# Designs tried in a protein design chat: VH-VL binders against Indole-3-glycerol phosphate synthase (trpC). Part 29

Target 1, 261 residues: Indole-3-glycerol phosphate synthase (trpC), of Aeropyrum pernix (q9y8t7)
Amino acid sequence: MRDSFLQKAIASAKDRTSLLEEIAGNCSPKPGRPSLSSSIREWVYRVGGAVIAEYKRCSPSAGAISTLDPVSYVQATRDASAAYSVLTEPNWFCGSIELIPYFARYKPVLAKDFIVSETQIRIAACMGASAALLIMEALTPRELQELAAAASRYGVEVLVETPDASHAVEASRLAPGSIIGVNSRDLKTLRVDYEAMLREVSKAREQLPGEVILVAESGIDSPDKALKAFKAGAQAILVGTAFMKNPQLREKILAELLQIP
Short names: E, the ipSAE of ESMFold2; O, the ipSAE of OpenDDE; V2, 0.75 times the mean of E and O plus 0.25 times the DockQ between their complexes.

## First folded at step 12 (VH-VL; framework fv_zagotenemab)

Design t2 (from k4 with heavy chain T30S D57E L99D, light chain S94F; at its last look DockQ between E and O 0.53; V2 from the best seeds 0.00; counts 0 for: pae E 5.1 > 2)
Fold by ESMFold2, look of step 12:
Structure t2 (fold): chain C 261 residues (1-261), chain A 121 residues (1-121), chain B 112 residues (1-112)
Amino acid sequence: as target 1 above (261 residues)
Amino acid sequence: EVQLVQSGAEVKKPGESLKISCKGSGYSFSSYWIEWVRQMPGKGLEWMGEIYPGDSETYYEKNFKGQVTISADKSISTAYLQWSSLKASDTAMYYCARDEDWGYPYYFDYWGQGTLVTVSS
Amino acid sequence: EIVLTQSPGTLSLSPGERATLSCRSSQSLVHSNQNTYLHWYQQKPGQAPRLLIYKVSNRFSGIPDRFSGSGSGTDFTLTISRLEPEDFAVYYCFQSTHEPYTFGGGTKVEIK
């Protein structure tokens, strides 16, 4: 009877899409958008791993988060970042599609939202996004396939967020060529768990072809945790704003990357 | 620091109206369910109902439906419990609590201090 | 509706003793997603309840490890391994697997 947070987020996204269709009409994706996958592969080639830096202004649990304006955040973080993950969800994360251009002129941008329609993907691309997040748990297999196909038509790459290795393999089949993210939780507690994520990344790496880009998304808040995620088989990690703003942490993560064989 | 602060104690007569409040801070108020719990003198805890301030989705336990009104004003981070006509049997302590929605455990992690309502002639 | 029966009604013990509190549900609290939404609260006189344990056995943030929860299906236990002076209070189990949500009647842990 009561809607879960995910159900409410999906409903909100559908409402936002209807309004955006009325306002945006038939915008065209911006030309010359950089490739998220190419940037990740370049960093992996050069230093053995890639960092996707998240820009988030609010969260449900914290409310408003102390962070820099977009321009200052990019200046503080771009030397260690292969890409940006930019929250565009306005109601719980205080994001906006209008934030994308501030990041996209410097690095590939993953538009992070509860994506349920191709209109959201097209408009993110119009604002300069290189990729869009698809949350496997929010979509039926058919919806995932349809949205991935739509993203391909707009020249938008897809990062599919999955809860475990089994779903990571299925996502790779349903959306060939997509980047695969692992954001695991303990089935008993339902909480996001770094140790569970690490195990599932390792399992997914064993089962996925080496050319599939694997992103570790859970609980990476220290250089040691970043190293372990890369050693488990992730090509990229998702890290939060506080981690990326700290010069000492940035220098430590770079040192850890140089130690990857 | 998550905090729920309720309005002060009330002394009322039967038949009077009353609206008590629960103000949340230290988190995104509109993103969490607010629960109302009654504790009659010397008795245990009773769930009364809940509201999601983000969209005002509201549910009542069957014995409270039609007896009270649960509402919220997300612009001031406040939830309300309201009676149009109090009865002596409404004398109780009333708590608001925040419902943890992440990970789907549906437990009340932070509670207001309570509002004592006394209804007597 | 789900009835949660707590026993004993009152538990009179001294500091340092082990307390074992029982909660029995009128039907299974296992949700279709395989989780069990059975929780434990502590309430001291004149205070709001405080969450101790969620989903049978998980300690909430800041709860001492002397508190532990166990059980499955319909039978659940809260254990306090060694009572401290601050642990004398009323303890409620609470289920949110089924609407309407329900509390048990409480177990009062009092000083002997």
Scores: ipSAE 0.190, ipTM 0.676, lowest interface PAE 5.1, mean pLDDT 87
Fold by OpenDDE, look of step 12:
Structure t2 (fold): chain C 261 residues (1-261), chain A 121 residues (1-121), chain B 112 residues (1-112)
Amino acid sequence: as target 1 above (261 residues)
Amino acid sequence: EVQLVQSGAEVKKPGESLKISCKGSGYSFSSYWIEWVRQMPGKGLEWMGEIYPGDSETYYEKNFKGQVTISADKSISTAYLQWSSLKASDTAMYYCARDEDWGYPYYFDYWGQGTLVTVSS
Amino acid sequence: EIVLTQSPGTLSLSPGERATLSCRSSQSLVHSNQNTYLHWYQQKPGQAPRLLIYKVSNRFSGIPDRFSGSGSGTDFTLTISRLEPEDFAVYYCFQSTHEPYTFGGGTKVEIK
């Protein structure tokens, strides 16, 4: 039986982990990294919502998204973004862990990859990442707990990506203090269902403790969709493809947020 | 827009070798399985095999195993179907298609236009 | 391997009529993940197959609502509520629940 995309991605991540260990296994996490959660809370307080701008050059579904370089991307987004999400997966997303240091100069960085090992978290921290992504569907509950604990040891916050409200609640229990993300993209089919995401975000917000930061992930390509996500209960939104194609969209989203009394 | 474009029609003699191509665009070629399907003249569709361009993992239907070779070059987003020695019975339309399920058995959502292979003495 | 039997082999109808095509599987097409991977393709003369319905009842993008799929287990149906002139073609059912993947023999919908 052939492997699924997720299985292949995980296998690749494991292989890359070995390589990373060989290259940078003796690194130590950099101190003084800014907090992702603090930045999100600040933006929520200031304007009612936070935007995590994702730098993603490729995706399985879209292929090459944009040739926009990191410098141009930061110039267009930094003033209106609470944080950066940086894809480090090289095979499908054209990412690199080497991108983290650059973005970390400007905003808290979420290292976004198929993280399956402590080594990946450690090295991300060494590169300057403030947070690391844990995909619930890629991990057993035990693995999730272990990796979250490891992240804590390195002073790395965790964003747990979940498919729905039920899993969001479970994730919050397995990894206390973590940021919870609801992804509108099915990791098996990579299809995006924005409306489903909104429903799940709303349900999650009703069930999660108020202090838990809830992030709406993917599917947002307009100011209207951004606002709806915030209204649904998300404190932050993660926007990738749309910003890569049109970085100025971030300013438009901010403008709309500022119009809300 | 997702597209699969196949190489042109081929007219060959028995015993000759042949390699036809299928080029994908509008998506990450390496991330989707490519399927090959045969359709003999006036007949139905037959699944031949598949390849994952990302790592070249390949599977064949038992009747086609050893009869053809499926390969891919992800650097140019192209999959290939080849014969070392054609037979008259290889005369058929050959389609490539994209498998939408990202590794699980699913469905073929986009198809190439087909490559007609004619083998006659 | 799974054998998909389509019936009838040929269906002669006029534009505006309802078409009902059957696909029967030699065994259940319910996957262990509880999905049923039975799909329908349309092929017009001289053209590549086109996906109509995936996973029993889901219309693919751009497919008119006159096409619908139904069924469960081993018995599946493609329905064209009102035939349009462009609908006269060969229709194949396809299963990917079990390896190897297999197509039905096809049903030709021809103009009466």
Scores: ipSAE 0.131, ipTM 0.710, lowest interface PAE 2.6, mean pLDDT 92
ESMFold2 (binder alone), look of step 12: mean pLDDT 92; pTM 0.930

Design t3 (from n1 with heavy chain L99D; at its last look DockQ between E and O 0.12; V2 from the best seeds 0.00; counts 0 for: pae E 9.2 > 2, placed apart)
Fold by ESMFold2, look of step 12:
Structure t3 (fold): chain C 261 residues (1-261), chain A 121 residues (1-121), chain B 112 residues (1-112)
Amino acid sequence: as target 1 above (261 residues)
Amino acid sequence: EVQLVQSGAEVKKPGESLKISCKGSGYSFTSYWIEWVRQMPGKGLEWMGEIYPGDSDTYYEKNFKGQVTISADKSISTAYLQWSSLKASDTAMYYCARDEDWGYPYYFDYWGQGTLVTVSS
Amino acid sequence: EIVLTQSPGTLSLSPGERATLSCRSSQSLVHSYQNTYLHWYQQKPGQAPRLLIYKVSNRFSGIPDRFSGSGSGTDFTLTISRLEPEDFAVYYCMQSTHEPYTFGGGTKVEIK
């Protein structure tokens, strides 16, 4: 009878596949792409946590978030970021695959889109992405497994976005070696829910092997929230809207990390 | 906090028109579906259809299609259910409810108080 | 097209007793990723339905822990571990795995 937003985004992603082939043709993934997981682990070792800075110009709920250009964003965020998350979805997030090469010059790039096909992963890697997002809610278990296997063949890591700890554990089983993200929503408002995310990160950390990288993805807009996410067991945090509006927030987060043993 | 407030009870005769309302508050009205549910006297719940006020995308259950019109005015956060010609069999309680647009197949989390429509000759 | 059959039609019990309500689906309600979109609503006389349980076993905000849901595939159960006076109502299951959305016929839980 109707399509949810996720169903519309998936349908749009399928339609976009033909255009992606036209832009990239039969391109091969760029050689020498850095590892997202290695960068995260390096930052965790050196300063106790990693920051993934997200470049997101729009969102479905907020519309236009910022006019900050990629050059200015990188200048403000590069020194404190382990990686970039780059929105490539054009219709609701105002993203583009053409953004990837610019960010990839400086840091590992997570291509953030509604990924439903191997072609999207290959083309993201052609543009220089180190990793691709897989949204667990958008995929069947078989599709998740198949896309993760395809990513591995292209030397692309995956971050599997999950809503809670039980899904995080399942995602780790279905896509071994993947980075696992927790992005929780308030069931009353459907907005991201930082407090729920914290609880689920803590639960996931208890159930997942220590070597599994856990990323906190919800509502982190202050150094205190960042520190709590790391203490709950996340190795990385993903910060989007707050950095688009205030890039200097990243230096405050780093300063807090450097003050803990 | 989240509220759906429906218009008051109606007493009508067969053949008359009627438009009942559902006003949402405490949330982003244009970011959620509004569902309409009928409950005939002493009977269970029947899904009638839905609208996404953000773009007016509208769907009807097969037996209600052509029998009612679902609409919304997003400028006043209000959804409507209307009949061009009421029948005695339209006597029922009518509920609006909201439903999320993201992710999962849907459940109705918050409901209006209901509008009793009585149609008798 | 999905028919949800609830049983019994009426359940007469006293406060403090355990209530067990059944909902059977004409076909599997399992969706993506082993998620099953079967929900339970409570309706008291003169009131709108209230969401109790979503996705088989998750309690909605503010719902007491005496309410629990279970089941899989086509067979689902709502359990009220110890009935309180305010729990005497009609209970509906609803599925949203398949369009159109459908409700069960209801189970009335009444005081004996």
Scores: ipSAE 0.011, ipTM 0.533, lowest interface PAE 9.2, mean pLDDT 86
Fold by OpenDDE, look of step 12:
Structure t3 (fold): chain C 261 residues (1-261), chain A 121 residues (1-121), chain B 112 residues (1-112)
Amino acid sequence: as target 1 above (261 residues)
Amino acid sequence: EVQLVQSGAEVKKPGESLKISCKGSGYSFTSYWIEWVRQMPGKGLEWMGEIYPGDSDTYYEKNFKGQVTISADKSISTAYLQWSSLKASDTAMYYCARDEDWGYPYYFDYWGQGTLVTVSS
Amino acid sequence: EIVLTQSPGTLSLSPGERATLSCRSSQSLVHSYQNTYLHWYQQKPGQAPRLLIYKVSNRFSGIPDRFSGSGSGTDFTLTISRLEPEDFAVYYCMQSTHEPYTFGGGTKVEIK
């Protein structure tokens, strides 16, 4: 039986980790990294919601998304973004862990990859990441707990990506203090269901403690969709492809947020 | 827009070698399985094999194993089907298709236009 | 391997009529994940196959609603509610639940 995309991605991540073991052993996490959660909370307080701008040059579904370089992207998104999500997966997302330091100069950075090892978290921290992505569907509960604990040791916050509200609640229990994300993209099929995401975000918000930061991930390509996500209960939204294609969308989202009394 | 464009028709003699191509565009070529399907004249569709361009993982239907070679060059988003020595019985239309399943057995959502291979003395 | 038997081999109908095509599997096509990977393709003369229905009953993008799929286990049906002139073609069922992938022998829908 052939492997799924997720399985292949995980396998690739493991291979990359093995290759980077020496590097990881020689680095130490950078101190004084800004907090992702704090930034999100600040934006929630200020304007009612936070935007995490994702830098993603490629994706499995879209292929090449944009040729927009990091400098241009930051120039276009910096003023209205609470944080940056940086894809570090090189094979399908054309990412690089070496992008983290650049973005980290401006905003808290979420290192986004198929993280399956402590080494990956350590390296991300060394590069200046404030947070690391843990994909619930890619990990056993034990692995999730272990990696979350490892992240804590390195002063790295965790965003746990989950497929639905029930998993969101479980994730919050397995990794206390973590930021919880609901991804509208099926990692097996890579299909996006925005409406499903909204429903799950709403359900999750009803069940999660109030202090838990809830992030709506993927599928947002308009101000209207952004607002709906916030209304559904998300404190932050993660926007990738849409921003890569149209970075000015960020300003439009912010403008709409500012109009909310 | 997702597209698979195959190389042109081939007219060959028995014993000759042949390599036909299938170029993908409009999506991440390395993220989807490419399927090869044979259709002999006036006959139905036959699955030949598949390749995952991302890591070149390849599988063959048992009757085609050893008879053809499936390969890919991800740098140019192209998959290949080749014969070392053609036979008259290889005369057929050959299709490449994208498998939407992301590694699970799903379905072929986009197809190339086909490459007609004619082998005659 | 899974044998898919399509019937009838040829279906002669007039535009506007209802077409019912059958695909029978030699064994259950229900996958371990409870999905059934039975699909329907249309092939017109001189053209590549085109996906119509995936996973028994889902219309692919751009496929008119006159096409519908149904069935379970080993028996599947493609229905064309009202045949249009452009619908006269060969239709293949395909299963991907079990390796190797296999196609039915096809049903030719021809104009009466």
Scores: ipSAE 0.030, ipTM 0.651, lowest interface PAE 3.5, mean pLDDT 91
ESMFold2 (binder alone), look of step 12: mean pLDDT 91; pTM 0.935

Design t4 (at its last look DockQ between E and O 0.41; V2 from the best seeds 0.00; counts 0 for: pae E 4.0 > 2)
Fold by ESMFold2, look of step 12:
Structure t4 (fold): chain C 261 residues (1-261), chain A 122 residues (1-122), chain B 112 residues (1-112)
Amino acid sequence: as target 1 above (261 residues)
Amino acid sequence: EVQLVQSGAEVKKPGESLKISCKGSGYSFTSYWIEWVRQMPGKGLEWMGEIYPGDSDTYYEKNFKGQVTISADKSISTAYLQWSSLKASDTAMYYCARDEDWSGYPYYFDYWGQGTLVTVSS
Amino acid sequence: EIVLTQSPGTLSLSPGERATLSCRSSQSLVHSNQNTYLHWYQQKPGQAPRLLIYKVSNRFSGIPDRFSGSGSGTDFTLTISRLEPEDFAVYYCMQSTHEPYTFGGGTKVEIK
């Protein structure tokens, strides 16, 4: 009878969205937001892979991760980042939609939250976000399709986070044109697991059209791990905790990428 | 690092009230369940109930429901186990433990407090 | 309510020997999500329990390789391949597949 963490996160998101619908007014998405997919493709062309730097102040497992402010984080990361992933979820990740403008001035922004309504997508775009996260495990197929369609109407790209290759293929069919993230977990422990993520990225790459952008989302804390994720078929990596602890890590990853034949 | 620190040992008389505490640190306190476990002298472990400090969602094992109160004060990262009227049969060691559910369906007690010995005697 | 029956109640062994502890459940511990939430805890005298093995066979962080778990459905085993002096303790299995969560009665591993 107790609710899972995901069930509690979805309920919280519905409550937050209901309040936002009442107080936000009918803002329109900002014009001139850069394309996340285009930035990823440019970096892949130039250096063989793209880095999405995630700004995350807290997490459930770690609590407070870093006191690094958004301006300092951007200064340390922007020259080598294709995009930012910005946590906007306030209760577990200490995020806010108010953070988006600090990043959107420099790079495409993925708004990262438990998105359950098109209002969340519209408001993220009003703040300057280029893309929104949809978590496949949090949505029915119909909900995923409807939210992806809403994102398209607001000129917002979608990154669909999936647990494995089978779901990645399904997500690509349900939300054509979406960027697909793989955030795999160990089947025994249900924890996010880098090795599982690599296997599933490789499987997904084999089953998806080459034009589909794959993002590796799990446990990348070294240049070696980043290189292996790109060789497995990911066009981009999403790095959170490691970058909050060591913003210069991306320059080290890029040095390895520049040496790829 | 993750720690659960419990309040000190208590010596009480039957009929007295008592509130013991469990303070969590090194993690997001409101994101994990806190479990309470009783161990009577010379006996095994018994699950008493649990609370999610983020929203105070609370569940009790059948025999403890109405006998104890589980609560939390998230502003100070502390969970509580409370009796309004102690009985001699409440003499036991009481543990708190953390239960992870933030990332899926893990359902195991990974870190434990050091225990609070409660002695109820006339 | 799920009853976990541990056997034997007491194991008297010498350092270096293999210990095999059994835990049997009154019904299947396979959750609807296909996981089995059967865990093993160690408790030394005067100390809190500590997690050894979670979800049947997964060793918790910092637990020595000599501890292993196995089993499925209703029958589970904790094995200590080579007993060290610090391993003489009481071991409990615990299930969290079904509420209320329940513990086994414990197996005491003591010096022969």
Scores: ipSAE 0.349, ipTM 0.729, lowest interface PAE 4.0, mean pLDDT 88
Fold by OpenDDE, look of step 12:
Structure t4 (fold): chain C 261 residues (1-261), chain A 122 residues (1-122), chain B 112 residues (1-112)
Amino acid sequence: as target 1 above (261 residues)
Amino acid sequence: EVQLVQSGAEVKKPGESLKISCKGSGYSFTSYWIEWVRQMPGKGLEWMGEIYPGDSDTYYEKNFKGQVTISADKSISTAYLQWSSLKASDTAMYYCARDEDWSGYPYYFDYWGQGTLVTVSS
Amino acid sequence: EIVLTQSPGTLSLSPGERATLSCRSSQSLVHSNQNTYLHWYQQKPGQAPRLLIYKVSNRFSGIPDRFSGSGSGTDFTLTISRLEPEDFAVYYCMQSTHEPYTFGGGTKVEIK
């Protein structure tokens, strides 16, 4: 039987981890990295919501998204973004771990990959990442706990990506203090269901403690959708493809937020 | 728009080598299986094998294993089918197709190339 | 391997008539995940096959509603409710439930 995309992605990540072990062994996490959670909270306080701008050149569903380089992207987004999400997966997302240092100069960076090992977290921290993505569907509960603990040791915050509210609650228990994300994309089919995401965000917000930061992930391509996500209970939204195609969208989202009394 | 464009018709002699191509566009080439299908003149469709360009995972139908080589270059979104030594019996139309399989379970061929006619004769 | 037997080999009909094509499998095509991976393709002369129906009864994008698929287990049917001139072609069933993927021998729908 053929492997699913997620299985292949995980396998690839494991292979990459093996190759990076030597590098990771020779590095130490950089101190003084800005906090992702603190940045999100600041933006929530200031304007009512935070935007995590994702730099993603490719995706499994879209193929090549944009040829926009990191410099141009930062120029267009840095004044209106709380943080950057940087894809480091090279095969399907055209990402690179080498991108982290650049973005980390400007904002807290979420290292976004199929993280399955402590080595990946370590090297991300070494590169200057403030946070690392853990995909709940890619990990066993034990693995999630172990990786979250490892992240803590390196001073790396964790964003746990979950498919729904029930998993969000579970994730918050397995990885206390983590940022919780609800992904509108099915990792098995790679389809996006924005409305489903909103419903799950709302449900999650009702069940999660108030101090838990909730992030709406994917599917946001307009100011209206952004506002609805915030209204649903998300403190932050993660926007990728839409920003890659139109980085100025971030300013439009901010403008709308600022108009909310 | 999803498209698979195959290389042009080939006229070869027995014993010659051949490599035909299938270029994908309009989608993530590395995320879908590419299937190769043979159709001999006046005959039906035969599945030959498949490749996942993302990691070059490859499978062959037993009758084609060792007879052809399936490969891919993801940098240019192209899959290949090649013979080291053609036979007259290799004369056929060869199609590439995209297999929509995200879950890892069997699926279907949703988009097809236009086909490459290979003629092998003395 | 799974053998798909299509019948009839040739179907001669006039435009406007109903076409019923059969595809019979040597074994059940119900996958362990409870899906049935039986598909129908249309091939016109000089053209590549085109997907019509996937997973027994789902019309692919852009396929007219005059095409429909049905069946279960080992017996499947493609129905063209009202033949249009452009529908005269060869139709293949294909299964992907079991390795290796296999095609039926095809049914040629020709103009009477």
Scores: ipSAE 0.078, ipTM 0.689, lowest interface PAE 2.9, mean pLDDT 92
ESMFold2 (binder alone), look of step 12: mean pLDDT 92; pTM 0.935

